# Designs tried in a protein design chat: VHH binders against o26951. Part 3

Target 1, 206 residues: o26951
Amino acid sequence: VEYTHFKDLQALEMERGRLYETIVVTWDDSMVGNAAPIGVLCTGDDTVTLYLYQGTRTVENVLNNGRFTVNVTLDPLIFTDSTLGDLEEDMFSHYRDFLHLRGADAFFTAEVVSVKKLVKRDRFGESELHVVKARAGDVMRAESFRMALNRGIYAVIESLIAYTRAEFSDPLVLRERIAEMNRVARKVGGPREKEAMRRIIQALES
Short names: E, the ipSAE of ESMFold2; O, the ipSAE of OpenDDE; V2, 0.75 times the mean of E and O plus 0.25 times the DockQ between their complexes.

## First folded at step 1 (VHH)

Design b15 (framework vhh_7z1x_3; at its last look DockQ between E and O 0.08; V2 from the best seeds 0.00; counts 0 for: pae O 12.9 > 2, placed apart)
Fold by ESMFold2, look of step 2:
Structure b15 (fold): chain B 206 residues (1-206), chain A 124 residues (1-124)
Amino acid sequence: as target 1 above (206 residues)
Amino acid sequence: QVQLVETGGGLVQPGGSLRLSCTASGFTFSDYAMNWVRQAPGKGLEWLSGISGSGGSTSYADSVKGRFTISRDNAKNTLYLQMNSLQPDDTAVYFCARSPDEWFGELSYYFDYWGQGTQVTVSS
């Protein structure tokens, strides 16, 4: 895979305030790679924030050496395989002192600026996680790059599907479905996804 | 321009109650989690409570759990803190603070906009 070097995250069309589904690659002191699907919040032209749960190899590696790559792919099998198990050793490539996902449509190097603990409260209850603020360095894009994945519009689409079937649906099931999609849209989406959800909920209530 | 304006502070005797309000403007209020934070004289900031953008999830620091109730009215762009059983240790300037939705906690770097604060004094 042949990469073109870019100045900042605009090359990946990442927007401030949106959470993108990526593969974060980290490594230990022996350069043994680790890959995990991680949502990455774009916080500026060259800054991102990650929310990493306690007790993962990802957060352990980040705390140890303060460096990682963020890798863009739309391949669902890479997301699945890195969640259910480990990627094989040959799925990692070197870029200078970094490892990245072999064949990623794009990746960027990242260096940690700060790490803070946070108590997160959501529908699963209360959990402790690390908030990692990092600066993007080299942004590398392949010809295969199409987009950094954001789930916001899909939450809206799923809600619209549920809405169009409302008269044939159990009201409790429908409400729970739309509530879940609203949580997704508010977590990962921008203003337009959030406004779309408000309109859908309002229409359902009328 | 984002603005947060707290009201409802004042002087109250121990055991009394107050209700604080925080009126928001310049942003879509329901898109953000909101928090109450206080600063006692000569002390650092203490996070007290947070509430999700929809109002469906709340969290409280142990120091105020059971005595304080956070709520919001998204139609009025207003955040509330009902404070019961107030004690002298509750004397502080109380701030409302904005954070990303579903992300709230004790660390102040998460709060990008703050109000000017309202003084609550609990004494005889």
Scores: ipSAE 0.000, ipTM 0.242, lowest interface PAE 11.9, mean pLDDT 85
Fold by OpenDDE, look of step 2:
Structure b15 (fold): chain B 206 residues (1-206), chain A 124 residues (1-124)
Amino acid sequence: as target 1 above (206 residues)
Amino acid sequence: QVQLVETGGGLVQPGGSLRLSCTASGFTFSDYAMNWVRQAPGKGLEWLSGISGSGGSTSYADSVKGRFTISRDNAKNTLYLQMNSLQPDDTAVYFCARSPDEWFGELSYYFDYWGQGTQVTVSS
């Protein structure tokens, strides 16, 4: 995949105040890559905010080296596989001293500016959240990049979010939510979205 | 299918009040946290308020805290936003949006469904 370089997030049509579903790629000191679906809030032309839960490899790497990449893709299986397990080493590519998702439609480099630790409270208890503010560096866009609202991919993404929070959810609500998202995937999704949902459901049942 | 329909927008003078409604259908309304968000012309999306599925917990952005009140009637599948002491900078399209799960906090969140929005204009 060939990428064109841009100066800021406008090239990706990211708007201030909006949250975008992405794959965040991080790495340890040995340059072993990690990928996770992460919502990224655009806060300016070259600034973003991430909300990272404690205990994840993503937050550990980010806090350790202060760098990561944000990757844009519409491939539901990448989202699924990065959530249910780990991506293979060959799914990562190098851009200078950064790692990014191989074959991403777009990505940008990011450097941490500040971190704030928060406590999230709900009816199931408390969890620790790191609010990471970062500055976007190089923005790389492939020809395949599209700003499309695909309800199929969104259904998959929502299901994955539900999966990651299953222990903090009402089982009945979770079941209804997954069923609804599966209906959406079946109605408007393609083969890959449907396969993603199948994997998610299987994981939830295991 | 899931549908969200906002109503109640309009023109109001500074200091005035409006009450927005969002009617939900196609899902078990009480099982989902709901949100109000807005977007002013040429500006980005702004989260305003969220309410848990049961309505027992609410959250507000600093920009609207003390002025706006979120509530819901689960029997009517309706979400409300009472807006008081409206200011010109409150002019925007207001959207109701469904959260994928319940949350308690002033954090940006994922929304899986949105309404079409309702225009609120505050002007003298």
Scores: ipSAE 0.000, ipTM 0.241, lowest interface PAE 12.9, mean pLDDT 86
Fold by ESMFold2-Fast, scan of step 1:
Structure b15 (fold): chain B 206 residues (1-206), chain A 124 residues (1-124)
Amino acid sequence: as target 1 above (206 residues)
Amino acid sequence: QVQLVETGGGLVQPGGSLRLSCTASGFTFSDYAMNWVRQAPGKGLEWLSGISGSGGSTSYADSVKGRFTISRDNAKNTLYLQMNSLQPDDTAVYFCARSPDEWFGELSYYFDYWGQGTQVTVSS
């Protein structure tokens, strides 16, 4: 794969406030690669935030070396295989002193700016995660690049499908499905997806 | 352009009270759950409280339940934290943070925008 070098995340059409579904690649001191499906929040033209649960190899590697790559792919098998197990060594390619996903449609290098543990102790129990803020360095985009994956449009489309078939559906199932899709759109989508869901919910309540 | 700006921090004696405010701009405030998170000196972040977009639902960390009250004024795009019975271990930088949807347990960990924080110091 041949990549063109860009200066920031605008080359990937990543917008502030959207969460993108990516493969984050990290490595240990022996350059053993690790790949994990991780949502990456775009926080600026060259900044991102990751919310990572404690106890993963990704968090361990990030804390150890402060570097990773974010990889864009639409291949469902890469997401599946990296979740259910480990990717083989030959799935990782070198870029300078970083590892990235071989054949990714795009990737960018990232250097950690800060990592803070976030703890929540309430009626739902105790939980903790790491808030990782990072700055994108080199942005590399292949000719095959189409988009960074954002599931906000999926949430809107699924809500509309449910809405137009309401007469054939259990009202409680319909309401819960649209509520679930609204949570997805609000979590990962931008202003247009959030506005679309607002209109759907308003129509559902009228 | 989304902005969150905290005010109202300062020095207070143990047992005292403070009210923090967070002014929001650049988005429809009532569509989002809002949260308060703090960071004590040399410590990590601790989630304190969340409130739904409508203000109809609130949630509190065990450490502040009964002492702190979260509220919002959607007409003024402002989030509040009323802090009573303050203790020295409440000394921290207090951040407001936006959750991308209605408050519920799992999504309180995901904050898409943060304020700059305001310092609260509790000491005699």
Scores: ipSAE 0.570, ipTM 0.827, lowest interface PAE 1.7, mean pLDDT 89
ESMFold2 (binder alone), look of step 2: mean pLDDT 87; pTM 0.887

Design b16 (framework vhh_7ocj_1)
Fold by ESMFold2-Fast, scan of step 1:
Structure b16 (fold): chain B 206 residues (1-206), chain A 123 residues (1-123)
Amino acid sequence: as target 1 above (206 residues)
Amino acid sequence: QVQLVESGGGLVQAGGSLRLSCAASGFTFSDYAMGWYRQAPGKQRELVAAISSGGSTRYGDFVKGRFTISRGNAKNTVYLQMNSLSVEDTAVYYCARSPDEWFGELSYYFDYWGQGTQVTVSS
């Protein structure tokens, strides 16, 4: 795959405030690659934030070497295979001193700027995560690139599908589905997805 | 309103087996990914196993091949079958619900946790 080099995330149409579904590639001191589906929050033209949970190889590698790549793909099998197990060695390619996903539609190199440990606590327990702020370096985009995946629009669409089938649905099931989609849209979407959900909920309340 | 209640923990000899259960209520169980975490005293909480709403599973490297996660949507219950237990498996095991899909690190953002169930493996 041939990539065109860009200097910032505008080349991937990543919008500040949106969370994109990506494959994050990391590696250990022996250059053994690891790939994981990770949401990446765009925070500026060349800055991103990742929320990495303690106990993963991804967080271990990121904390150890302060570098990773973010890879854009619409291939559902890559997301599935990297979740259910480890990708084979030949799925990783070299770019300078980084590893990236072979055949990704786009990728960018990232250098960690800061890491903040955050503890989330509810009444029954707690979890630890690392808020990783990073700066995008080289942005590489292939001719195959169409978009960086943001599932906010899918949350809106699923809500609308549920809404249009309301007469055939249990009202409690309908409301829970739309409430769940609203949580997704608020987490990953932008102002337009949030406005769409507001309209859907208003219509549902009438 | 969300409740997660673990059961099945206890004391077991090394090489033995235990099955943990987590009974869920207050939400549409079949729509959520579920997971098991564990925490030993003075150590970080670590992911043991997770199962998506569609039944896809993932395991921590240290338990792969020994533990099996499964779910019974009709009973609103997630299970962890633990085989070939070692003393290093001694921990409090927590059931957790993911507010997101399986596919992101955010899918392991568990917004509700159970009280935990103690598993003690003796030599």
Scores: ipSAE 0.000, ipTM 0.129, lowest interface PAE 16.3, mean pLDDT 85

Design b17 (framework vhh_7xy4_2)
Fold by ESMFold2-Fast, scan of step 1:
Structure b17 (fold): chain B 206 residues (1-206), chain A 125 residues (1-125)
Amino acid sequence: as target 1 above (206 residues)
Amino acid sequence: QLQLVESGGGLVQPGGSLRLSCAASGFTFSSYEMAWVRQPHGKGLEYIATISGSGGSTYYSDSVKGRFTISRDNAKNTLYLQMNSLKPEDTAMYYCAKDSEWFGELLDYYGMDVKGQGTQVTVSS
C-alpha cells in the first residue's frame, strides 16, 4: 500500500469531539504486535484521547512504551478477528520504530503525552480506567481511504426507525431502545448527533 | 432555556465537609451524564467526577476518590457533590457540566459543557 504523508488529523477528516472506531496497534519490548478495536476521541488537529481498561495487553504496552499507532479500516473482519483472538504476525508492518496494521486505509503514529487513572464504580464493582492523551506524529493516508468510522449516525438512524414504528411497538420497549441509542450518540457523536437525539426525545415527550 | 446553577460553596477548615448542588433546567436531566469539574485560581479545568443518567455508574479522579461522592436526584433535576476531608488543594471554583461522559477531556480542550457560573470552595487554615 502507498501512503501519502500529512501533517495532522484533518487529512482523515477526524472532527474534534467525535469518537472514531479504530484498530489500535501496540507492541511489547520484543516488538510482538497486538491489535485491538478501540475508540479514539479526537481532541484537536493532532491530539487524541483513549480510554483503556486495566488488564489489557494494549494498556500494558501503551504504559510501558508510550507509543502506538491508530489504524483506520472499514474491514469488518479485522475488527472481528482482533476481538475474538490475536492477529497473525504478518498482519503487522514496520514504520520507523512503530508497528501498524498491514493494508490499513490510513494510520497515524502516536506518542503519549499524559496518563490519568480513574476509578469506575458500578453494580459489578470497581475497575480502573486509564485516560491516555497522545499526540499524533506522522499521518499516513492511502488512496483507498474513504472515512474514519463514527457510529453516531447509526444511533440517530436506529432511533428514527424505532420512532416511526411506534404504533406497532410496546411503548416501554420503544423508550428503552431510544434511550440506549441516546447513550451511544452521547458517547461517540458530535453536536449534530446530540441535537438530533434531543429532537427525537422531545417528540416522544410531546 | 438550558441552565445550570451551582451552589453550596464557602469557606471551610481543612478536614471539613461541604455539599455542592447543581440545579438543572431546560433539558431532560435524567437522559444525560453529569459531571463536576473544578478550576483553581489561575489554572486549567480539572475533572472531579461523573455520574450516569440513571445514577448507576460513577467515575472519580484519583485525587478525590474516597473523599468525594457524586449523586443525583432526577425527580428534582439536581446534581450533588458531597465533599469530605477537604484539603487546601481542593480550593477552586466548582462547576457542574452536562454531556461529560468523557471525564472532562473535552472540557479541557473546548470548555463546551461548563454551563454554570460556578460555586467557590475555599479551604483555609
Scores: ipSAE 0.012, ipTM 0.401, lowest interface PAE 8.1, mean pLDDT 84

Design b18 (framework vhh_7zox_3)
Fold by ESMFold2-Fast, scan of step 1:
Structure b18 (fold): chain B 206 residues (1-206), chain A 123 residues (1-123)
Amino acid sequence: as target 1 above (206 residues)
Amino acid sequence: DVQLVESGGGLVQPGGSLRLSCVASGFTFSSYAMGWVRQAPGKGLEWVSDIYSGGSTGYADSVKGRFAISRDNAKNTLYLQMNRLKPEDTAVYYCATGDSYEWLDSSEYFDYAGQGTQVTVSS
């Protein structure tokens, strides 16, 4: 794959305040690669934030070496295979002193700026999170690049499908589905997705 | 526009009580989980308590049994009743909507958390 070098995340059309679904590649001291589907929050033209759970190889590698790559792909099998198991060694390519996903539509190098520990209790119990703020270095984009994946639009579309069936739906089931989609849009979407959900909820309650 | 306005902080002696309030506007308050997060001097963000839209609650171990979170959906207001306060509870307390991920960014998402209210527990 042939990549063009860019200076910042605007080359990937990553918008501040959106969480993008990516493959984060990390490595240990022996340069053994690890790939994990991880949401990456764009926080500026060259800054991102990751929320990493304690006990993962990704967090261990990030805390150990302070470096990783963020990889953009629309290949559902890469997301599936990296979740259900480990990617083969030949799925990782070298870029200077970084590893990245072979054949990614785009990737960027990242260096950790700060790490904060957050402890949260939710319905599943206590969770320890490492809030990792990082600065993007080299941004590499292939001609195959179309978009960095953001699922906020899908939450809006699913809500609208549910809304158009409101007359034929159990009101509690409808409310629960739209509430869940609203949580997704709030978590990953930008101002436009959040405004769309506000309009849907207002229309449903009127 | 989403706004969260916290109040009720102040200086209190150890063993005392304070009630924090957060008035929300610009969104359908009743459909969102809400929570309290604090930042002590020189430390990171700590999740204190949350309350889901259905009313179920969660608490950090450090405050469980001493703090009580509640909400009034008719008034778009979130509360935190703080009892038996300790010097370790000294922090700026922030009201937050949704998941912790939404308000951890110190810029745009932290604006969706409120401006915070200072709680100082000192003799």
Scores: ipSAE 0.005, ipTM 0.253, lowest interface PAE 10.4, mean pLDDT 83

Design b19 (framework vhh_7ocj_1)
Fold by ESMFold2-Fast, scan of step 1:
Structure b19 (fold): chain B 206 residues (1-206), chain A 123 residues (1-123)
Amino acid sequence: as target 1 above (206 residues)
Amino acid sequence: QVQLVESGGGLVQAGGSLRLSCAASGFTFSSYAMGWYRQAPGKQRELVAAISSGGSTRYGDFVKGRFTISRGNAKNTVYLQMNSLSVEDTAVYYCAKSEDSSGWYEDYYFDYWGQGTQVTVSS
């Protein structure tokens, strides 16, 4: 695939404050590639934040090398295969000193600026994680690129589908589903997704 | 047809232990994350524990250090070992199957639940 070079994340239409679903590619000192689905928070025109949990190859490689690529794809099988196992060697392509996902619709190089260790409390309890702040370098976009995935829109749509079935749904199940979607929208979405969820919840409570 | 059958619930004294089992069928068990939820009378359902297809675990704050989730892929069974039980642990416990095993943080979405098993802890 052929890429056009851009200087910042505006080329991928990534908006500050939104978390995008991507494939993060890292490598060890022997240039053995690893791919993992990781949410990437856009924090500026050329800055991103990742939240990496302990015990993953991705966090080990990022902490060791301070470098990675963020890859944009809409292929659900790549998200699935990289979660359930390791991608084959031929799924990684070289870009200068970086590896990236072969055939990604877009990718950008990233260099770590800072790492902070954090204990996060969520619905699953407490976990130790690393807050990785990084600067985007080269942004490469293929003609096939359409969007970087943000599941905030999905959360709104699924909430609306649940809401339209409210009359025929168990009220506890309905409220649990919408509450879960609200958590997703708050975590990954922007102001418009949060406002949409506010309206849905208000309508449900009326 | 997906089926989840819980067992091992019952009445136990505070400070005691119970082991819940969930026998799964109708899907490729080893590929899915499994979880345990609980619901006490008049309260909302809450996540107790989850285990990924790869064996990574997550626990709710109120059970961390006391409960252990595990899985036996050869037997298509997920377990919840409950130690140091308190009256506040009294609830119906539900086994759950994830929609996926994606490994995303906070993203075990459960699309199927069993019928539940009652756990009652007496003072």
Scores: ipSAE 0.000, ipTM 0.113, lowest interface PAE 16.1, mean pLDDT 85

Design b20 (framework vhh_7z1x_3)
Fold by ESMFold2-Fast, scan of step 1:
Formats: sequence, structure tokens, C-alpha cells
Structure b20 (fold): chain B 206 residues (1-206), chain A 124 residues (1-124)
Amino acid sequence: as target 1 above (206 residues)
Amino acid sequence: QVQLVETGGGLVQPGGSLRLSCTASGFTFSSYAMNWVRQAPGKGLEWLSGISSSGSTISYADSVKGRFTISRDNAKNTLYLQMNSLQPDDTAVYFCAKSEDSSGWYEDYYFDYWGQGTQVTVSS
């Protein structure tokens, strides 16, 4: 794949405050690649934040070398295969001292700026995560690039589908479904998705 | 402009109590869930407690459950944390944090604003 080099995340239409669904590629000291579906929060023109759960190869590699790539793809099999197992070795390509996803529509190099550990505990268990703030270096975009995936619009659409079928739905189930979609839109979406959800909830209450 | 200001930190003896306050401005306080988070020396951030916009839904981390009580006064735009039975391991900078929604539970991406923090030291 042929990539055009850009300086910042505007080339990928990534907006501050939105969380994008990506494949994060990391590697160990022997340059053995690892790929994982990770939400990446855009925090500026060249800054991102990741929330990495403890016990993953991704977090081990990021903490070890402070570098990774963020890869944009709409291929559902890559998201599925990297979740259910490991990608084949030939799915990784070199870019300078970085590995990236072979055939990604776009990718950018990232270097860690800071890492903070956060512990979440509740009655159902304990989860530990690392809040990783990083700066994007090189942004590489292929001609095949269409968008970085943000599921906020899908949360809005799913809420509207539920809303239009309210007449045929249990009111409690409807409200729980829209409440769940509102949590997704508020977590990953931008001002436009949040405003859309506000309007849907207002209409539901009227 | 959103602003969160924590007060009430200080030095206390083990077994002692402190009450932290967080005064909010620049947003409709009564519309958002609020949270307390701490950072101990050499440690990461630890979420402690969350309270819904109305105050009806409250959650706690297991490490503080039964010892700490979160509350809010929407008329005063103030969030509180009553800390009892303090232990040396409670030594940390304590932050209040605003959720993006009205739910009473922390999620890692839901904090959109943080205060400056207030230091709590538990030592004899």
C-alpha cells in the first residue's frame, strides 16, 4: 500500500473529544508484533489518549518501549481476529522502528507522553487500567482511506430505531436501550452526537 | 468555563476523619454526576466514589466502602467526601471530577473536568 505523509490527525478527520475504534499495534524487544482493537480518544491535533487494561500484551509493550502505531481499518475480520486470538506474523509491516498493520487504510506513529494507573473496583470485581497520553508523529494515509471509525453515530441511529418502535416495545426495555446508547454516545461521540441524544431523550420524555 | 476547587485536605492521625469539599462553577452542577478520585505517592489514579446528579445513586470502590461517604448539595454547587477511619494508605492527593452524564458510576472516558486536588496525609 502507498501512503501519503501528513503532519497531524486532521488528515484522518479525527476530532477532539471523539473516541475512534482502531487497531493498536505494539511489539516486544524482538519486534514480534501484537494487534488489539483499542478505542483511541483524540485530544488535539496531534495528541491522543488510550485506556489500556492490565494483563494485556498491548499494555506490556506500551509500558516497555513507550511507542506504538494506531491503525485505521473498516475490516470487521481484523477486529474479530485480533480480539479472539493473534494476527498472523505477515499482517505486520515495518515503518522505520515501528510496526503497523499491513494494508491499513491509515496509520500514525505514537510516542507515550505520560502514563497513569487507575484502579476501578466494584462488587463484581477489580479492573486496573493505564491512562496513556501520547503524541502522534507521522500520519500515513492511503488512497483507500474513507474514515476513522467512531461508533457515536451508530449509538444515535440505534436509539432512533428503538424510538421509532416505541409503540411496539416494553417501555422499560425501550428506556434501558436508549439509556445504554446514550452512555455510548457520551463516551465516544462529539457535541453533535451528544446533542442528538439530548433531543431523543427529550422526545421520549414528552 | 468549568472550574472545580477542592478544599479540606490536611494532616490527620490514623483512625481520624476529614471532610473534603469540592465547589463547582461554570456548568449546571445539578445535571451531572460527580466523582472522587485519588492519587497516592508513586501510584496511579484510583476512582473512589460516584454520585448521580440527584444524589439518589451512589457507588464506592471496595477499598473505601463503609469508611467514606459521598454526598452533594445542589443548591450550593458543592460535592463532599466524608472520610472516616483513615489509614496511612489513604495518603494521597484527592480530586473531584465531573462526569459527562448524570449516572452515579465512574467510567474511564466519562470524566471531562477535574479539580486541582487537595492533599491528605495520614501519619502519626
Scores: ipSAE 0.000, ipTM 0.250, lowest interface PAE 11.9, mean pLDDT 85

Design b21 (framework vhh_7xy4_2)
Fold by ESMFold2-Fast, scan of step 1:
Formats: C-alpha cells, structure tokens, sequence
Structure b21 (fold): chain B 206 residues (1-206), chain A 124 residues (1-124)
C-alpha cells in the first residue's frame, strides 16, 4: 500500500471530542508486534487520548516504550481476529522505528506525552486503567481511505429504527434499547449525535 | 444559558468531612456526564471524579479513591461530592464541570468551567 504523508489528524477527518474505533499496534523490546481494538479519543489537531486497562500487552508496551501506531481500517475480520487472538507476524509492517498494521487505510505514529492512572467503579466492580495522552507524529493515508470509524451515527440510526417500530415492540425492551444507544452516543459521539439522541428521547417520553 | 453553581466548601480540620453540591441549569442534566475538578493555589486544574449521566458509572483519581464519593440527583439537577478523611493537600478551589464529549479526559480543557467554584481549606 502506498501512503501520502499529511501534517495532522485533519487528513483523517478526526474531530476533537469524538472517539474513533481503531487498531492500536504496539511492540516489545524485541519488536514483537501486538494489535488490539482500542477506542482513540481525538483531543486536538495532533493529540489523542487512550484509556488502557491494566493487565494488557498494549498497556505494558505503551508504558515501557512510550510509542505506538493508531491504524484505521473498516475490515471487521481484523477487529475480530485481534480481539479473539493474536495477529500473525506478517500482519505488521515497519515504518521507521514503528510497527503498523499492514494494509491499513491510514495510520499515524504516536508518542506518549503523559500517563495518569485511575480507578473505574461501576455496577460490574472496580478496574484500573491508564489515561494516556499522546501526540501524533507522521500521518499516513492511502487512496483507499474512506473514514475513521465512529459508532455515534450507528447508535442514532439504531435508536431511530427501534423508535419507528415502537408500536410492534415491548415498551420496556424499546426503552432499554434506546437507553443503551444513548450511552454509546454519549461515550463516542460529538455534539450532533448527542443532540440527535436528545430529540429521540424527548419524542419517546412524550 | 448553561449555569453551574458550586457550594458547600469551607474550612475543615485534617481528617474531617465536607459535602459539596453543584446546582445545574440550562441543559438536560441527566443527559450529561458530570465531573469534579479542583485547582490548588498557583497550580493547574486537577481531575477528581466523574459520574455518568445515569449515575451508573463513576471514575476517580488515585489521590481521592476510597475517600471521596461522587453522586447525583437527576430529579434535583444536582451533583454532589462527599469528601471524607480530608488532608491538607486537598486544599483547592473545587469546580463542577459538564462533560460535553461523553467521556472524561484529564488533560483536556474541554471541561466548561462556568461557576465561581467553592473553596475547600484543610488546616488546623
């Protein structure tokens, strides 16, 4: 794949405040690659934030060497295979001192700026995670690039599909479905997705 | 339009407790995650805790975990921070903030600090 070099995340149409579904590639001191589906929050033209759970190879590698790549792909098998197991060695390509996902529609290099540890408490218990702020370096985009994946619009669409079938649905199931989609839109979406969900919920409560 | 009014601060001795409140208006409170942040004299903003719109999920900085509890009452449009086992290093101006992005980010100035804050001073 041939990539064109761009200056910042505007080339990937990543907007501040949105969380994008990506493949984060890290490596150990022996340059053994690891790939994981990780949501990446865009925080500026060249800054991103990751929330990494303790106990993963990704967090171990990031804390050890302070470097990674963020890879954009719409291939569902790459997301699935990297979640259920490990990608084969030949799925990683070298870019300078970095590894990246072979055949990604786009990728950018990242260097850690700061790391903070926090504890998440919810109905499922407590878990430790690291909030990693990083700066994007080289942004590389292939001609195949379409978009960086954001689930916010899908949450809105799924909510509207549920809403239009309200007459034929159990009211409790409908409300829980829309509530779950609202949680997704609030977590990953921008102002427009949040406004769309507000309107849907208002209509549902009327 | 958006208004956040913090209250409940004061002077307290080490080991004491305080409960802060934040009254919100001008937006649909239950639709937004809310955070408490603080600013010690002469220092930058420091994250304390975040609570989801429903109240089902909470997040805490390591420095306050086990001592502080964030909660909300969506019927009253009010956010709370229960502070126990207070230490001198907890001395700061405390602000509540709305999470406009749905997820908290500690180093992002994306939090909209609209209120005057409420001063917490921990000293003998």
Amino acid sequence: as target 1 above (206 residues)
Amino acid sequence: QLQLVESGGGLVQPGGSLRLSCAASGFTFSSYAMAWVRQPHGKGLEYIATISGSGGSTYYSDSVKGRFTISRDNAKNTLYLQMNSLKPEDTAMYYCARDDYGDYEFWDSAFDIKGQGTQVTVSS
Scores: ipSAE 0.000, ipTM 0.309, lowest interface PAE 10.6, mean pLDDT 84

Design b22 (framework vhh_podentamig1)
Fold by ESMFold2-Fast, scan of step 1:
Structure b22 (fold): chain B 206 residues (1-206), chain A 121 residues (1-121)
Amino acid sequence: as target 1 above (206 residues)
Amino acid sequence: EVQLVESGGGLVQPGRSLTLSCAASGFTFSSYAYGWYRQAPGKQRELVAAISSGSTLYADSVKGRFTISRDNAKNSIYLQMNSLRPEDTALYYCAKDEGYSYDYYEWFDPWGQGTQVTVSS
């Protein structure tokens, strides 16, 4: 794959405040690659935030090396295979002293700026969450690039599908479904998705 | 819409305890996660603690000293603050999470005027 070099995240149309579904590639001291589906929050033209749980190779590598790549793909099998197991060695390509996903529609290099540790407790016990703030370096985009995946619009669409069937639904179940979609749109979407959800909720209450 | 009102702040000596309360109005209170944020003069707002129906989240700086809890019957969130330190001095805000934001805490939307906690002798 041939990439064109850009200086910032505007080349990928990533917008501040939106969370994008990506494959984050990291590596250990022996340059053994690891890939994981991780949501990446765009926080500026060249800044991102990642939320990484303790106990993963991804967090171990990021804390050790302070470097990673963020890879854009619409291939559902790459998301699935990297979640259910490990990608083969030949799925990783070199870019300078970084590894990236072979054949990604786009990727960018990242350097860690800061890490903040949070502690999460639930019925399974205590776990640590690392809030990783990073700066994007080189942004590489292939001709195959169409978009960085954001599921905010899908939350709006799912809400509208539920709303159009309101007459055939239990009102409490419908309200909870739309509330759940509103939470998704608020988490990953931008101002337009939030406004769409506001209108849907107002219509449901009238 | 859920409206949030913070209370329980005050002036306390180091090593003492305070309990902050956040009262909510609304009919879907139990469906949301909630968090406590704080902001000291000249500092950025930071997440202190968050609670959902099945889990809690704490900043490392308050872990073991602060406890967040909720009472769905009273539509209320609480922050029990033990072993208070001068660096805990801040305006404390209660926020409703309209998404899954206790995993993405920077996107909590603070509601209300906050409640001032001052730890000083």
Scores: ipSAE 0.124, ipTM 0.585, lowest interface PAE 5.8, mean pLDDT 85

Design c01 (framework vhh_7z1x_3)
Fold by ESMFold2-Fast, scan of step 1:
Structure c01 (fold): chain B 206 residues (1-206), chain A 123 residues (1-123)
Amino acid sequence: as target 1 above (206 residues)
Amino acid sequence: QVQLVETGGGLVQPGGSLRLSCTASGFTFSDYYMNWVRQAPGKGLEWLSGISSSGEYISYADSVKGRFTISRDNAKNTLYLQMNSLQPDDTAVYFCAKGSDYDFWSGTYFDYWGQGTQVTVSS
């Protein structure tokens, strides 16, 4: 894959306030790669925030090295295989002193600016996570690049599907489904997804 | 429609106390871990305290342990933060934050935040 070098995240059309579904690649001191599906919050033209759960190789590598790459792909098998297990060694390529996902439609290098440890406890258990703020360095985009994946549109579409099937649904289940999709849109989406959800909820209440 | 609304902030003298409240609507409050987070002027976010859905499990940041008390009333969909022995460095905007209900690869810890309430500790 041939990449064109860009200076900031505008080359990937990443917008402040949106969370993008990516593959974060990290490595240990022996340059053994690790890949994990991680949502990346765009916070500026060259800044991102990640929430990394304690006990993962990703967080261990990030805390040790202060460096990682964020990789853009629409390949569902890469997301699936990196979630259910480990990617093979040949799935990682070198870029300077970074590793990235081989064949990614785009990737950018990142250096940690700050890390804050946070504890989470809920009905499903206790975990600790790290709020990682990082600055994007080199942004590399292949000709195959189409978009950085944001699931906000999915939330809107699923809400509309639920809404159009209201006659066949329990009203409580319908409201719960749309409320859940509204949570997704508010978390990951931008102003347009949030406005779409506002209109759907207003129509449901009419 | 999910909303978190913080109240109870204001100006207080060093050594004083304030009680913050966060009223939640649009979700099943009793099913979620709830948090207090603050942002001091010119600083990043500092997690302060969290409380499990039942109220049984509670944790605090070292900076507030022994001075702040988190609690919840599931019948009223309300989260509280009792702040005692306030110091000038407690000056911040205080946010109520809902724990994320997304499993696996969600990159964001909190899926909803309130607008925040300003606490100023000054003589």
Scores: ipSAE 0.000, ipTM 0.203, lowest interface PAE 10.8, mean pLDDT 84

